# Ledger of designs, part 45: VH-VL binders against Interferon-induced very large GTPase 1 (GVINP1)

Target 1, 242 residues: Interferon-induced very large GTPase 1 (GVINP1), of Homo sapiens (Human) (q7z2y8r1479to1720)
Amino acid sequence: DKRLFVLSILGLQSSGKSTVLNALFGLQFTVSAGKCTQGAYMQLLKVEETFTEELGFDFVLAVDTEGLRAPEHSNKSKDRDNELVTFVIGLANLTLINIFGENPSEMQDILQIVVQAFLRMKQVKIFPSCLFVHQNVGEATATDQTMDGRRRLEQKLDEMAAIAAEQEQCLDVTCFSDVIRFDVNTHVYYFAHLWDGNPPMAPPNPRYSHNVQQLKSRILMTATQESRGNIMKISDVKSRVQ
Key: E = the ipSAE of ESMFold2; O = the ipSAE of OpenDDE; V2 = 0.75 times the mean of E and O plus 0.25 times the DockQ between their complexes.

## First folded at step 22 (VH-VL; framework fv_telazorlimab)

Design m1 (from k3 with heavy chain G104A; at its last look DockQ between E and O 0.01; V2 from the best seeds 0.00; counts 0 for: pae O 13.0 > 2, placed apart)
Fold by OpenDDE, look of step 22:
Structure m1 (fold): chain C 242 residues (1-242), chain A 121 residues (1-121), chain B 106 residues (1-106)
Amino acid sequence: as target 1 above (242 residues)
Amino acid sequence: QVTLKESGPALVKPTQTLTLTCSFSGFRLSTSGVGVGWIRQPPGKALEWIAHIYWDDDKYYNTALKTRLTISKDTSKNQVVLTMTNMDPVDTATYYCARDYYWALWAFDIWGQGTLVTVSS
Amino acid sequence: EIVLTQSPATLSLSPGERATLSCRASQSVSYLAWYQQKPGQAPRPWIYDASKKATGIPARFSGSGSGTDYTLTISSLEPEDFAVYYCQQYSDWPYTFGQGTKVEIK
């Protein structure tokens, strides 16, 4: 029974979820413009034996998910999204919340669902982690803008937490950090544009690669930390999926 | 145990090319999340990042030194090689290679002992 | 490039005293590390991600900060703590180091 770290990613349709996963681990999730991933795709990554002892796990299970708020699901999209988010968060040790700076309203809804899901997990004594990945951040985002962005995100998450708390009748929750361990300064990653310029002639942006490496580092760090406490076995994952 | 060791000439003449090799053990550069960087330190001065290479062959160079630098890896030999052209006495420094270990959000979590390179006529 | 300025350049203190080292970035950085270096030795990783201690680092050490301002604190100096400390940002290429703070015995 091998030890497993489960990493999942959530985000809006066509927000670049598969792209970031591919970049992180050299995976081959389907990346298609205008198309949403159907369901959840999983890839098992073997950890090098030289690192298994240090990391405390043998495999990484990467879970790519269907884009949220997919037009194809029309009126049932909210319920489906709720189910999907809850499932994915429940399955994973760490969930990447992918943000692609587009529609504030849609993102708000997703954040609400995400926060709600984490709150539900807390209620059943499941304590997954999350990291936010904000993609397509321009270079012009002055350090100040990033800081402001973080503050805004934190505020939004706190608001969502309060709403969720009311809905779930959790009186002890007033902010997002009450739901999960979260620091907006260390749990939010901003990614540069994938391309330096306008495709298809634009070269890859080196900064993007750098950002990917940083995120990867955080992921592995988190995984290591998780392995010291409650490492998931493959059998456990099977049970959770069933 | 993870170790890195720098090797190369201790003395280089001005205008010559410096070739340094970083030999490492205890990890593979083919492993995702692994990188190796070069850092130098002139005697009594601060550290300066020079170049970096990742497992996927992504390379980064010091902007000021970029035209003079080439970094490469031989994964099969567990080696990273740095070449620096047109050496000048100002390039006299202890040169370090260090591992970029992604597991701990380090830029450099393990360092070699360093090798002193003196540029002199 | 992001310039890191450390202050003070030299900190002269006695064992048992509190040491506060500053690292200021010319731009906001998200990832900052501290290294300790003793004479004739390679730098040793000390603090990463601004506030996380490397393995084996004593509890008297702490890192803090965000944005452009970072601090390494030694609550009570031990004889073995006297060294040069470098901060480094790895938020963006090129990686850059501070000029170092020498913590020396008074």
Scores: ipSAE 0.000, ipTM 0.504, lowest interface PAE 13.0, mean pLDDT 87
Fold by ESMFold2, look of step 22:
Structure m1 (fold): chain C 242 residues (1-242), chain A 121 residues (1-121), chain B 106 residues (1-106)
Amino acid sequence: as target 1 above (242 residues)
Amino acid sequence: QVTLKESGPALVKPTQTLTLTCSFSGFRLSTSGVGVGWIRQPPGKALEWIAHIYWDDDKYYNTALKTRLTISKDTSKNQVVLTMTNMDPVDTATYYCARDYYWALWAFDIWGQGTLVTVSS
Amino acid sequence: EIVLTQSPATLSLSPGERATLSCRASQSVSYLAWYQQKPGQAPRPWIYDASKKATGIPARFSGSGSGTDYTLTISSLEPEDFAVYYCQQYSDWPYTFGQGTKVEIK
């Protein structure tokens, strides 16, 4: 039967997830296969048959969320956010964590939710992969600013892993690398600003195109690694969704 | 270690305004998800939640007491302040402050020792 | 507003006996905690999310339940377990507590 690679994207409301998906796959975000579950939109993409032997999968399921953190801070909105993130991460072979700019409050909230979800996956022995995508970061001409941002992200992830471990009473977790295999240097991708002007006739941002190709290459490399042991059949995805 | 401590007057006359301060250490109000709540307990009676404030300044009040309560925070001093107007002898209770996390499964994971407030002439 | 009703109000037992404390909510809740309180002390966190024990809570304590009906069980009472136990819901504002169950020496 046909093999399916599940790619999901998480982010806060209005965080540019549609732009990233469109750039990677040309998606027009609509309800696709089956029903929407817990605020997730799913779309099935067919891999050209000439590439299926090389890649090891026949379809990609792109899963996109409506956005996280309701304006009201209640336990009802916490339940929805936690259930949605846990479902999306648990379904996916690879999860993209989308962060818009370097706004500390938005970054801290999404990272806390994500770290909680990955810790829960570890507790039930599910080991998904993730990549971080930072959109609209400063247009630094030097790598120092981006490298400094990686150090701050790693520190935040470690802090939040320790907090989550205390809350979930998971004593063997003191930093984020205890939760999942993660390398801040290879698992974090930065996008500069989008195009400079009117899209049909505006020149493309050269840095945006390069970063998209790097991200796409990493996604395909991850999918190839997964195809050698973890790629699900379409029937298995149906079972998880039901 | 994480600690919270309540301070304020032990004796208040009827109709006066009570001001209580929760001072804490080992955590910051600016941390995402941090909340501080106030719970009271009349002598020999059950616990009653009365007010709550979160890191982003969202505030919640017990419905029956809402018109008499104001909660605020001072992030620089690591303090939360509760004001209750028009005190009555029925408000005699031990007042506790306690921490929660919006993201956590606990409602209140760390409590202060409490401070007894007596309302009498 | 969600009302929590605890029963019994007082549970008089001897050390070594099994204690069962009930907490019933007026409507379905998703989050329920238990606290232990001794005279002159602040409440201590005991059970959270209905069934998860705080760090350092003895194995003889367990919590169970869902929806409207929740139970705290002490499998074999020890002298230090004689206290008042409160349940608390944190599913919806305002947060509410039960009236308490006093576990006392018969």
Scores: ipSAE 0.006, ipTM 0.543, lowest interface PAE 9.8, mean pLDDT 74
ESMFold2 (binder alone), look of step 22: mean pLDDT 93; pTM 0.943

Design m2 (from k3 with heavy chain G104S; at its last look DockQ between E and O 0.01; V2 from the best seeds 0.00; counts 0 for: pae O 9.9 > 2, placed apart)
Fold by ESMFold2, look of step 22:
Formats: C-alpha cells, sequence, structure tokens
Structure m2 (fold): chain C 242 residues (1-242), chain A 121 residues (1-121), chain B 106 residues (1-106)
C-alpha cells in the first residue's frame, strides 16, 4: 500500500541532470541504487515518515535518462529517442526539463522535443506536469528570469506547439497552454553556475544552493497537489516499466 | 502550403555524375527536427531510400550506395542537393525528395512529384 | 539492416471484398508506415506508427501489428483502393521499404 510519486528528468546528455538530482535528493532521502532500462536510470527515494501524511506519498521514483540526440552517440535514431521519451514522460507525475548553459541551438532543440512529446501524450490522454530548469546561467544572462525573457520563452513554446500540431494533424492546438498546464512565471527555474568560477580552483556558488531549495519546494508542492488523484502504488509502477 | 520539387537532368550517360536539387517552400530546414530524404524507384520496381539530411547537418546514406553519394543543404536557398557519381544503367529511376520530422511519429509526410533520370549510352 | 517482406505480392480482388496485406520485419521495429501509390504518382502517406491514419484516410483502412508482424486491412474495397501498398520502417538506419503488394481488380 505504499504511495509513489514519479519524477522524471528529460534533457540532453551533457546537461548536468545528475548534479541536480544529487543536490535535490542526496541528503534528505534514503536512496536505493539505480537501474538502467533502455538508457534510463531509476532511483527510489524513501520519504521520511514524519512527512509522508502531509505529502501524500511514501516514495519518490527519480528517473534520469541519457540525453536525447546527444553528439557523443554514434547511432542516432528516432526509435531510441522516442522510446526514451515515451518511458520518461508516460511514467512520470512530474517531468523536469533540463536545459544546460546558454547554447541557443541546444535550447531550441530541447524545447521542440518537449513540445512534440507533450502533444503526443495529449493525443493518448496522458497529462503530465512539467517544470523547466535552466542550469549554469551566468549573472549577465539572468535577464531570462525577467518578464521579457519569460515572455520570449512563452512565445517560442507557442510557436513550436503550433508547428507540432500541424505535423501531428492536431489542429485544435494553437498554443503551448493547449497542450499542458503551464505558467511561464512559476514553472521555469534558473540556476547559476555550481562553482563560483571553474573547478578545481573555484569555491561553491551560494546562489546554486538557494536555487536548488526553491526548486525543491516547487517539486514538493506539485507532488502534494498530485497526491490527491494521480499517485500510483508501487505495484502499478512495475506494470508500466519495461 | 508545403511543397517539394526535384530538379536535375533527365538523361545521364554511364560514368557521369548526377546532381539533383530538392527545392522546397512552406518550411525551413533550420527548424529543429526537420529532415529531407531522397528515395528512388526504378521503373516498375520498389522504393529504395538512398540519403537523408537533418536540420543539425547529420547525414545518413544507404550502405550499398554510400561511396557514390553526397548530400548537402543550402538553408538560405531552402534546397537540398544530392550528388551521385559513376552512374550506371541500373541507377535509372524516378528520384523523389521527401520531408520528415525527427521528433514526430511520421516517416515521410510530404513528397515531391519525382523526377525520372535515365542512364543510357 | 532491417528487411521488410510483404505478402502476398499481388492481391486480385473485386470491389466490396476484404483485403489483408502483410509486412514482416527481419527484426523487431517500433515504427512502421504504409504508403499508397498509383501509377505515375508519388507515394502517398497512408498509415504511420503502425495504426494511425493520415488525415483524410477512409475508415475502411486500418493498420495493426507490433514487433515483426504488421498488417494493413481494407474492410471493403472501393474502386479507388486498387493500387500498390508499401510498408516502411523508420526505427533504425538505413530506413527500408518492403517490395510492395499490388491490389488489383480481379
Amino acid sequence: as target 1 above (242 residues)
Amino acid sequence: QVTLKESGPALVKPTQTLTLTCSFSGFRLSTSGVGVGWIRQPPGKALEWIAHIYWDDDKYYNTALKTRLTISKDTSKNQVVLTMTNMDPVDTATYYCARDYYWSLWAFDIWGQGTLVTVSS
Amino acid sequence: EIVLTQSPATLSLSPGERATLSCRASQSVSYLAWYQQKPGQAPRPWIYDASKKATGIPARFSGSGSGTDYTLTISSLEPEDFAVYYCQQYSDWPYTFGQGTKVEIK
């Protein structure tokens, strides 16, 4: 009768997903070793008993995948990438979309695959929640947290939703909010560099720790809201994992 | 509307090099996930995929033909170019270009009308 | 590379009859499409992802299958359905097509 909240992380290979997972969960949960399935690693995190009634779940399953279409892979295929996306998003209560650094091409690619994947999930009536994490953002580019930067992201997502809708022949979708529940002001988090400078000479960046706490609070708030209707039991998760 | 059109010579002599151009409108190859492939069909025979290029400049070639093929793109002209060296009468076929999206469930959703290339002495 | 074998090579049937076309892959695939082609025309997208119909494809067409065995079914043939049908896998490079099944008037 144990309740499980499934958190998935989707992003490109070099995006620092494991750093975020360790920062979010490394010291506040009992952790089981991960398992690899089709390039996905899963970690089972036990919630402390003092919090389980408040949160409405007993365990968190963190699913971390290899990056999609990563440059280091020699065998890029639609089959591999779509299997990973289906596994990650179809299993999850909340999907964390990880964007590393300020590479415009990488940012556009991850946004497009996210929009495409969520539109596809809508067609099979799966409605996952998402949060965006933009890691390793310097102070000079922290303007992405401004109203203007968030408005540009929303416009890009809407454009990509319209394109994806045409290509998937789903013409009643015209903006990203038609695909999933999303608020650009509360669902996007920006993280500074992990170190104040470059390792090994750099000290830890105190802004990174603060941003991790903000993200953790949002994840737990989302998980609490999901516990009222979407939380699966562990036996159900086994039937959805291949 | 989205369209693709193949252009190039209708007749090629054996050993010559064939150059085909796919010109398209209604989409851009710079859009994430967009790809253009080439497929050929000898008269009265089955379809054969031969080459592919994606928005990120990844390229794929049919293994049997790879040493004779070069695919490239000109994003500013909205064109994809296929070059095939050392043509042989066996290469006589209708050549199609077609679009796909890497992230979608579709294979090839829009096709050109095709261009017949005849290889004979 | 993944070989697709279609059977039968030719179906000779009358309008109103049920047609069943088979496509077998040499190894398991996740993505398979069907195309319809008439003489002198480019292939037309018909079925994608094994069972999803392109926009405007009649309800009498259905696709099914998984792994290595896939089927295209036409529940009641209409005169416009007589054509060659090709299957294609797009799971792994190189992409490959079956050799085609010709559906013709008996």
Scores: ipSAE 0.082, ipTM 0.627, lowest interface PAE 6.6, mean pLDDT 75
Fold by OpenDDE, look of step 22:
Structure m2 (fold): chain C 242 residues (1-242), chain A 121 residues (1-121), chain B 106 residues (1-106)
Amino acid sequence: as target 1 above (242 residues)
Amino acid sequence: QVTLKESGPALVKPTQTLTLTCSFSGFRLSTSGVGVGWIRQPPGKALEWIAHIYWDDDKYYNTALKTRLTISKDTSKNQVVLTMTNMDPVDTATYYCARDYYWSLWAFDIWGQGTLVTVSS
Amino acid sequence: EIVLTQSPATLSLSPGERATLSCRASQSVSYLAWYQQKPGQAPRPWIYDASKKATGIPARFSGSGSGTDYTLTISSLEPEDFAVYYCQQYSDWPYTFGQGTKVEIK
């Protein structure tokens, strides 16, 4: 029974989820435009034996998910999204919430579902972690945008938490940090554009690579911390999926 | 705004029990990942970790002081209490409580101002 | 327990000079933090996870290291930087601090 760290990613369709996962671990999830990932795809990564002691786990399970709010699912999309999000969050030790673009308005519904899912997990004494990845952040306004962006995100998350709390009759929840461990200053990562210019002629943006490394470092740190005292085993994952 | 504040006696006699209370605001100890630790510092000396308690009531103690220490929490009051028995002049120090928030990757990201405890006959 | 040894005990320098502070662990640690403390004040979080600066920490500060060897560097000392710096490991219980390095004005 091997030790497992489960990493998942959630986000809107075509928001670059698979790209982030691929960049993080050298994976080959399908990133092709026009094809919607159906359900959840999982890749098992073996940790080198030399690092298993330090990290405290033997495998990383990377979970790529279907894009949320996919047009293909029409009127049933909301319920399906809710089920998917709940499943993925429940399965994972850490979930990456991927945000693409400057307009968070499209993410409102998703954020609500996400917050509600975390709240449900809390109710059953499951305490997963999350990190936000905000992609396509311009360099010129990065500092100011990041500060304002963080504030806005925090406010939105708190709002969603309050709504979720009401729906779930959790009176002791007033903000998102009451739902899960969260600090907007340390749990939100802003990524530069993948490309320096317009594809297909644009070269990769070195800043993107740097951002990926930073995120990766955070993920590994989180994983190591999670492994301290209550690491998930493969058998536990089976139980959670049921 | 997150704040912590230590309270307790400024003077304790040898062999007596010290009771310190950490009152905090801006966060809840019921939140997953939240912990509170106690650290002390004798005058002019280094910092020493004493005890730690988490939201799930998991507790950790300094090995050398373990037999003398009890840490507890009152989530409803936003308080953590530390008791230390059989106080000795060597235990004279400024006692700090600090927040541990797992998600910030800090061991102690916010500190109280500290309270000086003098052990003297 | 993991013993952290800081060196030097005292570092006497002038404003504008580079300061290099060392923290060595008796065994490999995964998580190391630095705190700054001024007289009569509580310690202030300064660097976490070996190299990450707390909010508001000037660019002249940097942390580096892995395993058993960690370093805090001040590229050019400012008057407000003169203080005692403590390293702390939080990789394993019990948490432990170094004995501190005092950076004082020459």
Scores: ipSAE 0.006, ipTM 0.520, lowest interface PAE 9.9, mean pLDDT 88
ESMFold2 (binder alone), look of step 22: mean pLDDT 93; pTM 0.942

Design m3 (from k3 with heavy chain L105P; at its last look DockQ between E and O 0.01; V2 from the best seeds 0.00; counts 0 for: pae O 14.0 > 2, placed apart)
Fold by OpenDDE, look of step 22:
Structure m3 (fold): chain C 242 residues (1-242), chain A 121 residues (1-121), chain B 106 residues (1-106)
Amino acid sequence: as target 1 above (242 residues)
Amino acid sequence: QVTLKESGPALVKPTQTLTLTCSFSGFRLSTSGVGVGWIRQPPGKALEWIAHIYWDDDKYYNTALKTRLTISKDTSKNQVVLTMTNMDPVDTATYYCARDYYWGPWAFDIWGQGTLVTVSS
Amino acid sequence: EIVLTQSPATLSLSPGERATLSCRASQSVSYLAWYQQKPGQAPRPWIYDASKKATGIPARFSGSGSGTDYTLTISSLEPEDFAVYYCQQYSDWPYTFGQGTKVEIK
């Protein structure tokens, strides 16, 4: 029974989820413009034997998910999204919440679903982690803008947490950090544009690569932490899926 | 051999700022997974975590002390610096720096010997 | 923050006796460590991940527990085991320590 770290990603349709996963681990999830990933796709990555002791796990299971708020499912989109998010968060040790662009309304809905899911997990004594990845952040995001962005995100998450708490009758939850271990300063990553300019003629942005490396480091760090005594076994994953 | 050593003033006046330096050898803070934390212990009392910094400059602070704390690193010098403002006699304690290695099993696997800081007028 | 409560505050025992130290968390934690501290010395890592012993730790020491309840046990106390033991959680920030249990000679 091998040790498994499960990494998942959630985000809006066409938000670049597969792209970031591919970049992180050299994976080959399908990246198609305008195409919605159906369901959840999983790739099992074997950790090199030389690193298994250090990392504390034998495999990484990367889970790419269907984009949220997909037009194809407009009539049942909310319910479906809720189910998917809950499933994915429940399955994963770490979930990447991918944010692309500044559509506040859609993002708010997703955040609510995400927070609700984490709260539900907490109630059943499952404590997954999450990181936020905000892609396509302009270079001009002065330290100040980033700070403001973080503050706003934190505020929004706290609001969502309060709402979720009320809905779930959790009186002890007043902010997002009550739901899950979270620090807006350390759990939110801003990614530069993948391209330096406008595709298709634009070259890759080296900053994007740097951002990916930073995120990867954080992911591995989190994975290592998770491996400290409560590492998921393959058999456990099977049980969670059922 | 991995070693950490705390340095700073032994005596600080109330309202003054404390600056402590953790100098370490045998490892580099540029190494992925490496972190350094500060822990204090008032005489005869329990340990209290103060602040933490990682190789990627990720920082964490004690919630109650956060507004008074700044942690920074100089990787080239193998040093971590902690500043604490508005010192009060209640802050009198032995201050420890300790290594954290994320790829290891410990939150704090190696400790300095500590430095006693007395806050007194 | 997660509050760790250790009990008893003081444990007075004789050499050869069994010592049982408790650490209770205000909420479930996934990662718990124990440190031993002797007077005038820095804490030493003793047990990590609730039940794993640091290098060189005698077999008479054991750690157990999950969720909110953790225990450090010394099967038969040796003179060198008299010290203060602290539990620490590193599941969530901020890291927090228990108030410590002093194991003293009766």
Scores: ipSAE 0.000, ipTM 0.491, lowest interface PAE 14.0, mean pLDDT 88
Fold by ESMFold2, look of step 22:
Structure m3 (fold): chain C 242 residues (1-242), chain A 121 residues (1-121), chain B 106 residues (1-106)
Amino acid sequence: as target 1 above (242 residues)
Amino acid sequence: QVTLKESGPALVKPTQTLTLTCSFSGFRLSTSGVGVGWIRQPPGKALEWIAHIYWDDDKYYNTALKTRLTISKDTSKNQVVLTMTNMDPVDTATYYCARDYYWGPWAFDIWGQGTLVTVSS
Amino acid sequence: EIVLTQSPATLSLSPGERATLSCRASQSVSYLAWYQQKPGQAPRPWIYDASKKATGIPARFSGSGSGTDYTLTISSLEPEDFAVYYCQQYSDWPYTFGQGTKVEIK
């Protein structure tokens, strides 16, 4: 009876999800296997036995999407994309929403996907936890302008929640916090560029490493809290998705 | 209120190219998930979906008409443009534009009034 | 390409009667909608996702079905219900419409 924490990563294609995964998983995990199903890449990470009692689980299942609405896909369908979003969010104890760079169009797309997906989850009474990650933002954005970025993100999420609630005829939803448990101050993480400039001449950006450790600590804290409350066994994961 | 309106020539000669514009208000095509489709209806006949464009510039065309159709958008003007080459009298129809949403289970929720295009010499 | 076949082509009924309209898909679909259209008007969204009513649609209308077989039911026809009804699938490209069922007064 092994205990499993499910971490899902949702994002658009080319959003740097593998970089975040590589940075997050280290000494506490051994990569066991990876496979792709339904357009999601799943990787089973074994927790080192030394840490299993401290963390309260034996494995982490990292679920990473190939990318939603990728323009290069040949047989794209509305059913596949909607099912994949539902699968990724419904499977997880914690969903990591990955946004790469400061492109307004990509940010808008990810926010809309998030709002629609979580509103659907609310309607079937699934309430997953989530964290947002902005990768490769400018260093000023990552440090001294984060409060303005958080406010803009919250405003966009609330706007989209109101629109989605009208379309779904959900009268009890007026803002994104009505859809899921969300606090823009504690659930959004910003990452600066890997370097202080462009490689090869740029030194490593120390804020990138620090931000990764902060996110890693939050994920592990969330996983430990889930372990003390209701961490799943592998068979329970299938039931939750059903 | 959300509105769409079709505009273009009422009369086109055979072999000419038809250009139709869908002008809309109350929403932006830059909003994630939003799409605009074109549907036509010959007088007294059934509806036929012909082309579609989404906020991310992804485009779809009716298989039988694909070689004659081009769809594009101008998000700053809130417009979608459809061109159809080599018009024939059988293409006489009322042409509608309509909004849909890629995320979730919704269909075309708002339609334009339609514009009749007659193809004759 | 998914073909939608509606039956009957014409349904002649009196007010107060029950109307049953069928839409059959050539292969399984996940999303199906119904539209109502009256002469000289644009189609109006009526039912989406097989069974969910658009805003303002009367309770006497219901949609049902899954896979390949879908039904629109009007429990007791009223004078404003005489129109053409189209089904539409929006699961796979290209999106397609049925040929319509005309509900007319007997």
Scores: ipSAE 0.011, ipTM 0.531, lowest interface PAE 8.8, mean pLDDT 74
ESMFold2 (binder alone), look of step 22: mean pLDDT 92; pTM 0.937

